# VH-VL binders against o14526r1to248: the designs that were tried, part 47

Target 1, 248 residues: o14526r1to248
Amino acid sequence: MSYFGEHFWGEKNHGFEVLYHSVKQGPISTKELADFIRERATIEETYSKAMAKLSKLASNGTPMGTFAPLWEVFRVSSDKLALCHLELTRKLQDLIKDVLRYGEEQLKTHKKCKEEVVSTLDAVQVLSGVSQLLPKSRENYLNRCMDQERLRRESTSQKEMDKAETKTKKAAESLRRSVEKYNSARADFEQKMLDSALRFQAMEETHLRHMKALLGSYAHSVEDTHVQIGQVHEEFKQNIENVSVEML
Key: E = the ipSAE of ESMFold2; O = the ipSAE of OpenDDE; V2 = 0.75 times the mean of E and O plus 0.25 times the DockQ between their complexes.

## First folded at step 22 (VH-VL; framework fv_cixutumumab)

Design aa6 (at its last look DockQ between E and O 0.62; V2 from the best seeds 0.64)
Fold by ESMFold2, look of step 22:
Structure aa6 (fold): chain C 248 residues (1-248), chain A 122 residues (1-122), chain B 108 residues (1-108)
Amino acid sequence: as target 1 above (248 residues)
Amino acid sequence: EVQLVQSGAEVKKPGSSVKVSCKASGYTFTSYAISWVRQAPGQGLEWMGGIIPIFDEAKYAQKFQGRVTITADKSTSTAYMELSSLRSEDTAVYYCARDTWYEFRSAYFDPWGKGTTVTVSS
Amino acid sequence: SSELTQDPAVSVALGQTVRITCQGDSLRYYDATWYQQKPGQAPILVIYGKNNRPSGIPDRFSGSSSGNTASLTITGAQAEDEADYYCNSRDSSGNLVVFGGGTKLTVL
């Protein structure tokens, strides 16, 4: 039996509750990821706007001064840096769309899981109900058996003993049906718990794979931007070197 | 006093059958099941099957299915266990026990017969 | 094979407490019953229905269960408690009976 199924057997039905709560964390984690990426996109957009403003400051300063060629180098670098961060903003906004789409699919899956939980809880209630009613069938059978034993000890007529045996057999049939209901309810409960454990394990594994893929996309987008920033800074250094003092 | 009296020891050849009896007294025979349990020398207890006389229905452990027949005679308050196609590994003590089937989840065997030794040898 | 598992042997010092354990998945739904057997004798019932003790069995014998495990506890073990102990219950279907392999209790 699976790890999740083993937890179901641990303490009454407490293991089922643990498994269900674990599955419920998926949509919460997806929303938290979307919120995190949204905040990062806001940070990147703010940075982009700040660099664009700095670029305008470099172009609006002293256009005819002897330092003007170097201010142009600042303007070009600031513009390119603004574009790097704007592109990351756009990539993160596209990733948020992917996360939201996955979130919509999780809501559909969560509704199906809720139906399965209801079905499994119904099986628990059926088992509890037959367990609670079984003593009544037992007591009725024992009462008929006690009547039969009393008549046997009193050496009563065969007619009276046959009548008592008929009543006992009827009570025995009722008890047998109650036992069959118990065994059936137990088997149904076990099957539903096993099926749920296997399904919840598969769902959790799929969720973790999806989340890992989304985090991979995030990491790649950030890495690409950091490479571009490095290239902008190398270009900036080269442009400074290319400005000669004679041109000033 | 509730008693289960079993038939005497038996020595049998391989390939033959044995039929052990268990006569009940001191209670209403049809109210309880009779179970059969064996124990090979130096080994543990092994349930073979049982019968509820009021239903005239027997159940058997899978290991013995097809080789064991358990019956009851209400008129003599006697249960029987017949084991066929005997082998040397069937050498054991065979117990009958009164079975409180109506307790179901809490069913128990009380009392037990004294046992019947069956020896299977050439 | 048996659906009920018992340790083959346990030891206890005279007057001490010992637990004999029986494990099986069916014990979640069907109670374990415990039998004592001394050499050359038929088994006798000591505990049924988790913790019911038949008349004539000393109150130092008790039963308990948790999950798929049932235990027979002897509090203040006496020399006469040295015996083989078997658990039994219903099988996984609820229709058949199974026994554990037995536990030899030695009182030192």
Scores: ipSAE 0.606, ipTM 0.851, lowest interface PAE 1.5, mean pLDDT 87
Fold by OpenDDE, look of step 22:
Structure aa6 (fold): chain C 248 residues (1-248), chain A 122 residues (1-122), chain B 108 residues (1-108)
Amino acid sequence: as target 1 above (248 residues)
Amino acid sequence: EVQLVQSGAEVKKPGSSVKVSCKASGYTFTSYAISWVRQAPGQGLEWMGGIIPIFDEAKYAQKFQGRVTITADKSTSTAYMELSSLRSEDTAVYYCARDTWYEFRSAYFDPWGKGTTVTVSS
Amino acid sequence: SSELTQDPAVSVALGQTVRITCQGDSLRYYDATWYQQKPGQAPILVIYGKNNRPSGIPDRFSGSSSGNTASLTITGAQAEDEADYYCNSRDSSGNLVVFGGGTKLTVL
């Protein structure tokens, strides 16, 4: 993640909105994660049910013949697999609760942050306003300067020159005031924006750490289940091995 | 043609003062600012300060505050830079330049004077 | 006051492209201006604003900016481009002017 303090600069001063927008994506990601995990849980539940049906199918095997005892091996294994997937479903459902709980906390944090950065937003607006006035003030001054220069070249009377100079001076004063206002607004913006950027960055980092932790939990739940599934398969193999042809 | 004509070379003793002049021509003197920049031998450019003649207001670099005075005479379209309490380290070429002060986002100087050499020696 | 930093020296082969960079906090809000200075001469304005060239400056000179940096690019360096190049800008307050330390460009 890039340093947020480096990403709010620019002529249009829209960095605040960009950073704030990025932070606002946090809760969305959390919700999407919950939905994703929910879908996985549904799949696991479906798998569990399917395995249970398969177990029943095995139980319907003919009790006659030498192969009959092996249907029990299939039944037992299928049933155990069904239980493994069911357990994973439960784990994932619990994880969803954790994700949703985090989502609630996140919303509170965002609300608080929003309140804290309102002054920065105001500073952005002030800066934007004064920035828009500068070109006009500049243009006015330049026009007066051009007029004065024209008069000078035309060897106009001193009286007219004095009048033109007065107009230029007035325009210059207006421009100077605008520039001062801009500088003040900019300075205020810079201070507040730096603080906000740091806050946003801290929020985002905290969010990512939490999300990673949740993903870790997800991965762990799936891994544990896979280990169990692996064990069931090993048992299946062993059970088959333990039944000799002579025993059947 | 826009021109800035500076006064001639100066040789001064330590502790004395020097006043360099810059006469502007070819444009409306009060429409622009005049900035002063010095360059010691083999060193870079150093902004000393500037004046906006229309306001008769000067600004100074912190390094030179209290020791430099920049003035402008509108009647003669001439700017002045006076540096007091001269030291050997003040030996440099001093430039005046036309400053577009109304460009609030930039500070570009054009044109430059040819420079005035000031030598401070015992 | 804000400071501007430049590399003290860079080299470029004849006909090649070189970029001289100026860095400083003030460049985030203010434009850099570039000057060329040859030995024994006063500086000459070569680039101002975003990418403006004064009359008489070849089109091989161009300016750019990014973040807290500004760059002067010479596309197709000529022998006569060998000089010292200085950037300046308004300081962080916007009230004063600061210069970079200068970059000596050697054309090989």
Scores: ipSAE 0.701, ipTM 0.896, lowest interface PAE 0.7, mean pLDDT 93
ESMFold2 (binder alone), look of step 22: mean pLDDT 92; pTM 0.946

## First folded at step 23 (VH-VL; framework fv_cixutumumab)

Design bb1 (at its last fold request DockQ between E and O 0.71; V2 from the best seeds 0.72)
Fold by OpenDDE, fold request of step 24:
Structure bb1 (fold): chain C 248 residues (1-248), chain A 122 residues (1-122), chain B 108 residues (1-108)
Amino acid sequence: as target 1 above (248 residues)
Amino acid sequence: EVQLVQSGAEVKKPGSSVKVSCKASGYTFTSYAISWVRQAPGQGLEWMGGIIPIFDDAKYAQKFQGRVTITADKSTSTAYMELSSLRSEDTAVYYCARDTWYEFRSAYFDPWGKGTTVTVSS
Amino acid sequence: SSELTQDPAVSVALGQTVRITCQGDSLKWYDATWYQQKPGQAPILVIYGKNNRPSGIPDRFSGSSSGNTASLTITGAQAEDEADYYCNSRDSSGNYVVFGGGTKLTVL
């Protein structure tokens, strides 16, 4: 991530909006994450139920014959798998609660931030306004200068020259005032923008760290379940191996 | 043709003052500003200050505040730079330049005078 | 106070392209102006504004800017282009003028 305070500067001064927009995406991502995890939980629950049904099917195996004991192995394995997926479902549901809790907190933080950066937005608007006035003031001054130059070249009377100079001076004063306003507005904007940029960056970094932590929890939950599933499979193999043909 | 003609070389003692002149011609003197820039031997360009003759208001670089005075005479289209309390470090070529001050987003200097050599020696 | 920084020296082969860069915080808001100075002579304006050339300046000189940097580019360097090049701009307040340290260009 680029340092926000070093970027988003320029003539159009759109940097604030860009950064603010980026920050507003945080809560959206959080919600999407919750939805994603919810979907995964549903899948796991479905899987659990399916495995439970499979266990029942195994239990319905013919109790007669030499193969009968092996149906028990299938039943036990299927039941254990059902439990593994059910446990994962529960873990994920708990994780969803954590995500939602974070989402609520995030919204509060964003609300506060919005209030704090309003002054920056105002500064942007002020700067935009004064920037638009400068070209007109400049043009007016240049026109007066041109008139004065024309009169000089034409060797006009001193009286006329003095009048022209007076007009030029007034235009110059107006331009100077406009420039001063611009400089002030720019300085104010720069300071406020820098502050806002730092705040936005901090928020984004915090958000990303939190999201990564949640993802870590998600990954851990899934990994644990996979380990358990792997164990169930290993047990299944062992159980089969432990039942010799002679024992059946 | 726009021209800036500067006064001749000066040799001064430490603690004294020097006043350099810059006569402008070929344009309306009050439409532009005059900036002063110096260059010590083997060194870079250093802005000292400037004046907009129509306002009779000069701005100075912080380094020279209190020691430099820039003035303009509209009747003769001449700008002046006076530097007081001269030191050996003030030995430099001093340039005047026409400053297009109305270009507020830049420091636009054109043309430049030929420079005035000021030597401060004990 | 705002400062402009330049590389002290750069070299370019005859006919090749060279870029001289000026860096400073004020360049985020203000344009750089470029000057050429040869030994014993006064500076000469070569580029002003975004990319404006004064009359008499060859078209091989061009200006550009990005972020807090401004650059002077000489496309097809000539022997006569060997000189010191200075950038200047307004400081961060807009009230004062600052110069870069200058770049000595050698044409090889």
Scores: ipSAE 0.787, ipTM 0.950, lowest interface PAE 0.5, mean pLDDT 93
Fold by ESMFold2, fold request of step 24:
Structure bb1 (fold): chain C 248 residues (1-248), chain A 122 residues (1-122), chain B 108 residues (1-108)
Amino acid sequence: as target 1 above (248 residues)
Amino acid sequence: EVQLVQSGAEVKKPGSSVKVSCKASGYTFTSYAISWVRQAPGQGLEWMGGIIPIFDDAKYAQKFQGRVTITADKSTSTAYMELSSLRSEDTAVYYCARDTWYEFRSAYFDPWGKGTTVTVSS
Amino acid sequence: SSELTQDPAVSVALGQTVRITCQGDSLKWYDATWYQQKPGQAPILVIYGKNNRPSGIPDRFSGSSSGNTASLTITGAQAEDEADYYCNSRDSSGNYVVFGGGTKLTVL
């Protein structure tokens, strides 16, 4: 079905290593998103403060003459624009809290994942150990079979033939036990690798879904602010038109 | 020198049983397994089961569980396969083969018997 | 039968190289063994383990495996190589024997 499930059974567990490394990048990308949004919030706050300062400067130097009503229109518009950017700053600060909260949840999930990874790696070690011992058990059995065949050809005493058969049977049972251990260890390894692949896939899907939602919230906040800025500009144009020339 | 000599062809009615023999010579009978493989006319090879005489232990393919019995007589170096409740689909050539069970992952069949034709007809 | 999958037929020109493939999940863990069968005859062992050739089998036969796939390769195919070829291995448990469906090789 999925690339991870179908290719996770790579030789020498290389596929497992690659998939686990990919999963470990999730918390890094979450932190990087938080840092990016923090920098954007700083930009917006700086803009808001600059606009408020500009409005204050216009108030301090406002002429008393016939242009005074138009300066007031400038002051009001500049104040409203500063508020638009301040509100975006607040929305982004709230979003940073949501990103960091997700990051904390993500770390809990990765702790549990790491514990399961240790169990999977233990299964690899068990399988490796049995794989190394199996050829030795096979060779011992073959040696006992060879001894038994030589004695049969030589027509040796029944006592020696019975002794050789007993040794062969003991070696055969040891070999059968090693085969059973191998099959059990291999099955355990495969099951744990499959379970890990499914978990890694689910973790990546959840991460991408959540990151997409966070980016959507960012985009929505920026769009709302741009709409508000447009409304402030339209109000500015209308207020200029409403200034009475006869009061000049 | 290693030989597996199988019993002769048999014609059977549906619902009856057949017992095929495989007499081994030229090697130590208890050191190797004997596997049974059948082949229906124009069809592929199908493993039925096998026995490791040193353990007196038989294994059966799932398809044949409850219908096949595989035994070995160490005194005559002979393995037997009995298939019960015969159907027309059981018409096939039945082979025995010496099985290198101890090679496990690399196990192979060598030699094979010449086969026993079993025909199930009314 | 779905445990090991073989193409039902392949053709090769005389003297050319042909590969017969066998696919199955168990081949990651258990070696494929290859048998040749001519009409009316018992199968004959051709390749066992990954690439071991028994006495009497020509040098042109070789085996290989990678992942879930095992292959029997005949380099310089001869007319006498025309036969059915079966791969064989263990099932996913390692306890039971399984055969592929067989590949009919035609030498043209």
Scores: ipSAE 0.657, ipTM 0.863, lowest interface PAE 1.0, mean pLDDT 87
ESMFold2, look of step 23: ipSAE 0.627; ipTM 0.863
ESMFold2 (binder alone), look of step 23: mean pLDDT 91; pTM 0.938
OpenDDE, look of step 23: ipSAE 0.756; ipTM 0.922
ESMFold2, fold request of step 24: ipSAE 0.651, 0.229; ipTM 0.868, 0.641
ESMFold2 (binder alone), fold request of step 24: mean pLDDT 91, 91, 91; pTM 0.943, 0.942, 0.942
OpenDDE, fold request of step 24: ipSAE 0.786, 0.782; ipTM 0.950, 0.949

Design bb2 (at its last read DockQ between E and O 0.51; V2 from the best seeds 0.69)
Fold by OpenDDE, last read:
Structure bb2 (fold): chain C 248 residues (1-248), chain A 122 residues (1-122), chain B 108 residues (1-108)
Amino acid sequence: as target 1 above (248 residues)
Amino acid sequence: EVQLVQSGAEVKKPGSSVKVSCKASGYTFTNYAISWVRQAPGQGLEWMGGIIPIFDDAKYAQKFQGRVTITADKSTSTAYMELSSLRSEDTAVYYCARDTWYEFRSAYFDPWGKGTTVTVSS
Amino acid sequence: SSELTQDPAVSVALGQTVRITCQGDSLKWYDATWYQQKPGQAPILVIYGKNNRPSGIPDRFSGSSSGNTASLTITGAQAEDEADYYCNSRDSSGNLVVFGGGTKLTVL
């Protein structure tokens, strides 16, 4: 992640909005994660139920013939698989609770942050306003200077020169005031923006760490279940192997 | 042609003061600022301060605050820089430059004077 | 106080391109101005604003900026370009002026 404090400086000053917008996406991602996990849980539950039905089907196998004992092997394995998927469903449901809890906490944090960065937003607006006035003030001053210079070249009367000088001075004063306002606004913005940027960065990093942790939990739950499923399959193979043709 | 003509070389004792002048010509003196920059032997350029004559308000670098005084005489189109409590470390070439102050996003100096050598020696 | 930093010395072969960089926090908000100084002479303005050249300055001189840096580029360095180059800008307050430490350019 880029250092937020080093970005989005300059006249356009859109950095605040960009960073703030990024932070606002946090809660959305959290919700989406919860929804995703919920969907997975539903799938696992469905799978569990399906396996249970399959087990019943196996139990209804024809008891006649030499193959009949192997239906028990299918039944047992199917039941075990159903249990595996059910367990995963439960784990995922618990994880969803964790995600939702985090989501609530995140909203609180976000609210607090929003309150704290309001002053930065104000500073952005002030800076924007004063920045727009500077070019006009400058242009006005330059025009007056040009007029004064023209009059000087034309050997105009002292009276006219004095008038021109007065106009130029007024324009200069206006420009100076505008520049001072700009400098002040810029300084204020810089300080506040830096602070806000650091806050935003910290929030994002914290959020990402938390999300990664949740993903880790998700991965672990799925992995454990798959290990169990694998064991069931191994047992199935062994059970089949243990039933010799002569025994059937 | 825009020109800045500076006063001649100065030799001063420690503890004394020096006043360097810069006469501007070829443009309306009050429309631009004058900045003072010094350069010690073998060293870089150091901004000392500047004045916008129309405002009679000078700004100074922190390092020179309280020891340097920059003034402007509109009637003669001349800027002055006075440095007091001179030390050996103040031995340098002192430049005046026309400062286009209305370019508020930059420090735009053009043209420069030829410089005034000030030597402080016991 | 805001400071501008420059490499103390750089070298360039005749006809080659060299970039001199100025770095400082104030450059995020303000433009750098570049000056050339030869021994025993007053500085001469070479680049101002984003990329403006005064009259009399060759077109091989150009200016650029990025982030907290500004750069003077000489495309096709000539022997006469051997000099000290200084950047300046407004300080962080916008009220004062600061210079870089200067870069001595040697043309090989």
Scores: ipSAE 0.794, ipTM 0.952, lowest interface PAE 0.5, mean pLDDT 93
Fold by ESMFold2, fold request of step 24:
Structure bb2 (fold): chain C 248 residues (1-248), chain A 122 residues (1-122), chain B 108 residues (1-108)
Amino acid sequence: as target 1 above (248 residues)
Amino acid sequence: EVQLVQSGAEVKKPGSSVKVSCKASGYTFTNYAISWVRQAPGQGLEWMGGIIPIFDDAKYAQKFQGRVTITADKSTSTAYMELSSLRSEDTAVYYCARDTWYEFRSAYFDPWGKGTTVTVSS
Amino acid sequence: SSELTQDPAVSVALGQTVRITCQGDSLKWYDATWYQQKPGQAPILVIYGKNNRPSGIPDRFSGSSSGNTASLTITGAQAEDEADYYCNSRDSSGNLVVFGGGTKLTVL
């Protein structure tokens, strides 16, 4: 309802609330990334163990004197594949440590941010208080001006006129102090709103850059492993070709 | 009836000063501010400064800081604006206006003086 | 510099509605006040506060504001409304007065 209250709770304050809400989602997304990578590491570990079991079957089922050299090629390839996936498991476990470390630093930043938000809300309270005082100070000043004019019309003593002028000046000084407090509180509020918006923007940018870097590390680890899997497969093909029927 | 009566037109040489008066009547002089506004030929209004006589306190627009002095004489209910180091660009109409400083955010100028023409020529 | 921005000129057909705008960051905090000036005359107060008309100003004049923009609206413009219109307000500190550049209204 109030001119200044409407100004505070309008579109500008809506933007502040939206930005702060977005900032609060950051730690949630960090935890979700850690959980996702942890599940992927479990998948890779399970795959590694399954491949190692398959390698053991190639060892235990090897026929004497017939298919044995080719079963050995299967065994070696299966063991190497198991190791590839185990190495990826280890890389992902290290990456989880990096994600959790970022999460710890993120909580520290959010604590400082919360303190700034409280300071900004305090500035709102100060401005609101001064804004409500102004109409009363104005009314008091005008009442003293009216008293002064009434006494002048009544042709009262100079002593009473001097008292009225003193009361008017005192009310004027009180009003001027209220105006100065309003201008100061308004400037403080605007600065704190700007500082908060800049901090929220910086926090979002830092979060996105860091999450992108973590996803890049994930992608690189997976790519390195797939290259090595391809190398194991080429070795497998070469080893099959190197076995001749004369060795069987 | 509230009136602001300004001094008459002046013709001045570059480098000199001019002092324009604004005599108030019909209200309590000390309880309102007096603002000074000038208008060069074909140009808009520009606020120069103002004074609240009850405080004997003047404020000036940055453009005029150092060249303008605004004073008030409570005994004669008269405000003065003195502009120094005059140049041809200072040729303008100079208005005084009663300013409702106590309305603060909603302050307004009413009434205005009729204006004082100052011509600066060599 | 100019903290209040006005269009230099606006035209309106006789009897039509026109809006004259004033834009500045300080208008979020301090009211715009509107003055009419005819050639060779001192300005006169038209609108102050949100939408207060002094006595003697026709009710076809009204004011409004939103964010950093204030408007003077003339509903049913008449030939006598042809004039320059100035907004003023306080500067960003709240301590000084600033005027817009003025808008010349032409009634066709």
Scores: ipSAE 0.711, ipTM 0.900, lowest interface PAE 0.8, mean pLDDT 88
ESMFold2, look of step 23: ipSAE 0.610; ipTM 0.841
ESMFold2 (binder alone), look of step 23: mean pLDDT 92; pTM 0.944
OpenDDE, look of step 23: ipSAE 0.789; ipTM 0.947
ESMFold2, fold request of step 24: ipSAE 0.704, 0.620; ipTM 0.897, 0.840
ESMFold2 (binder alone), fold request of step 24: mean pLDDT 92, 92, 92; pTM 0.939, 0.945, 0.942
OpenDDE, fold request of step 24: ipSAE 0.792, 0.791, 0.790; ipTM 0.952, 0.952, 0.951
ESMFold2, last read: ipSAE 0.620, 0.615, 0.710; ipTM 0.843, 0.839, 0.900
ESMFold2 (binder alone), last read: mean pLDDT 92, 92, 92; pTM 0.945, 0.944, 0.944
OpenDDE, last read: ipSAE 0.792, 0.787; ipTM 0.951, 0.951

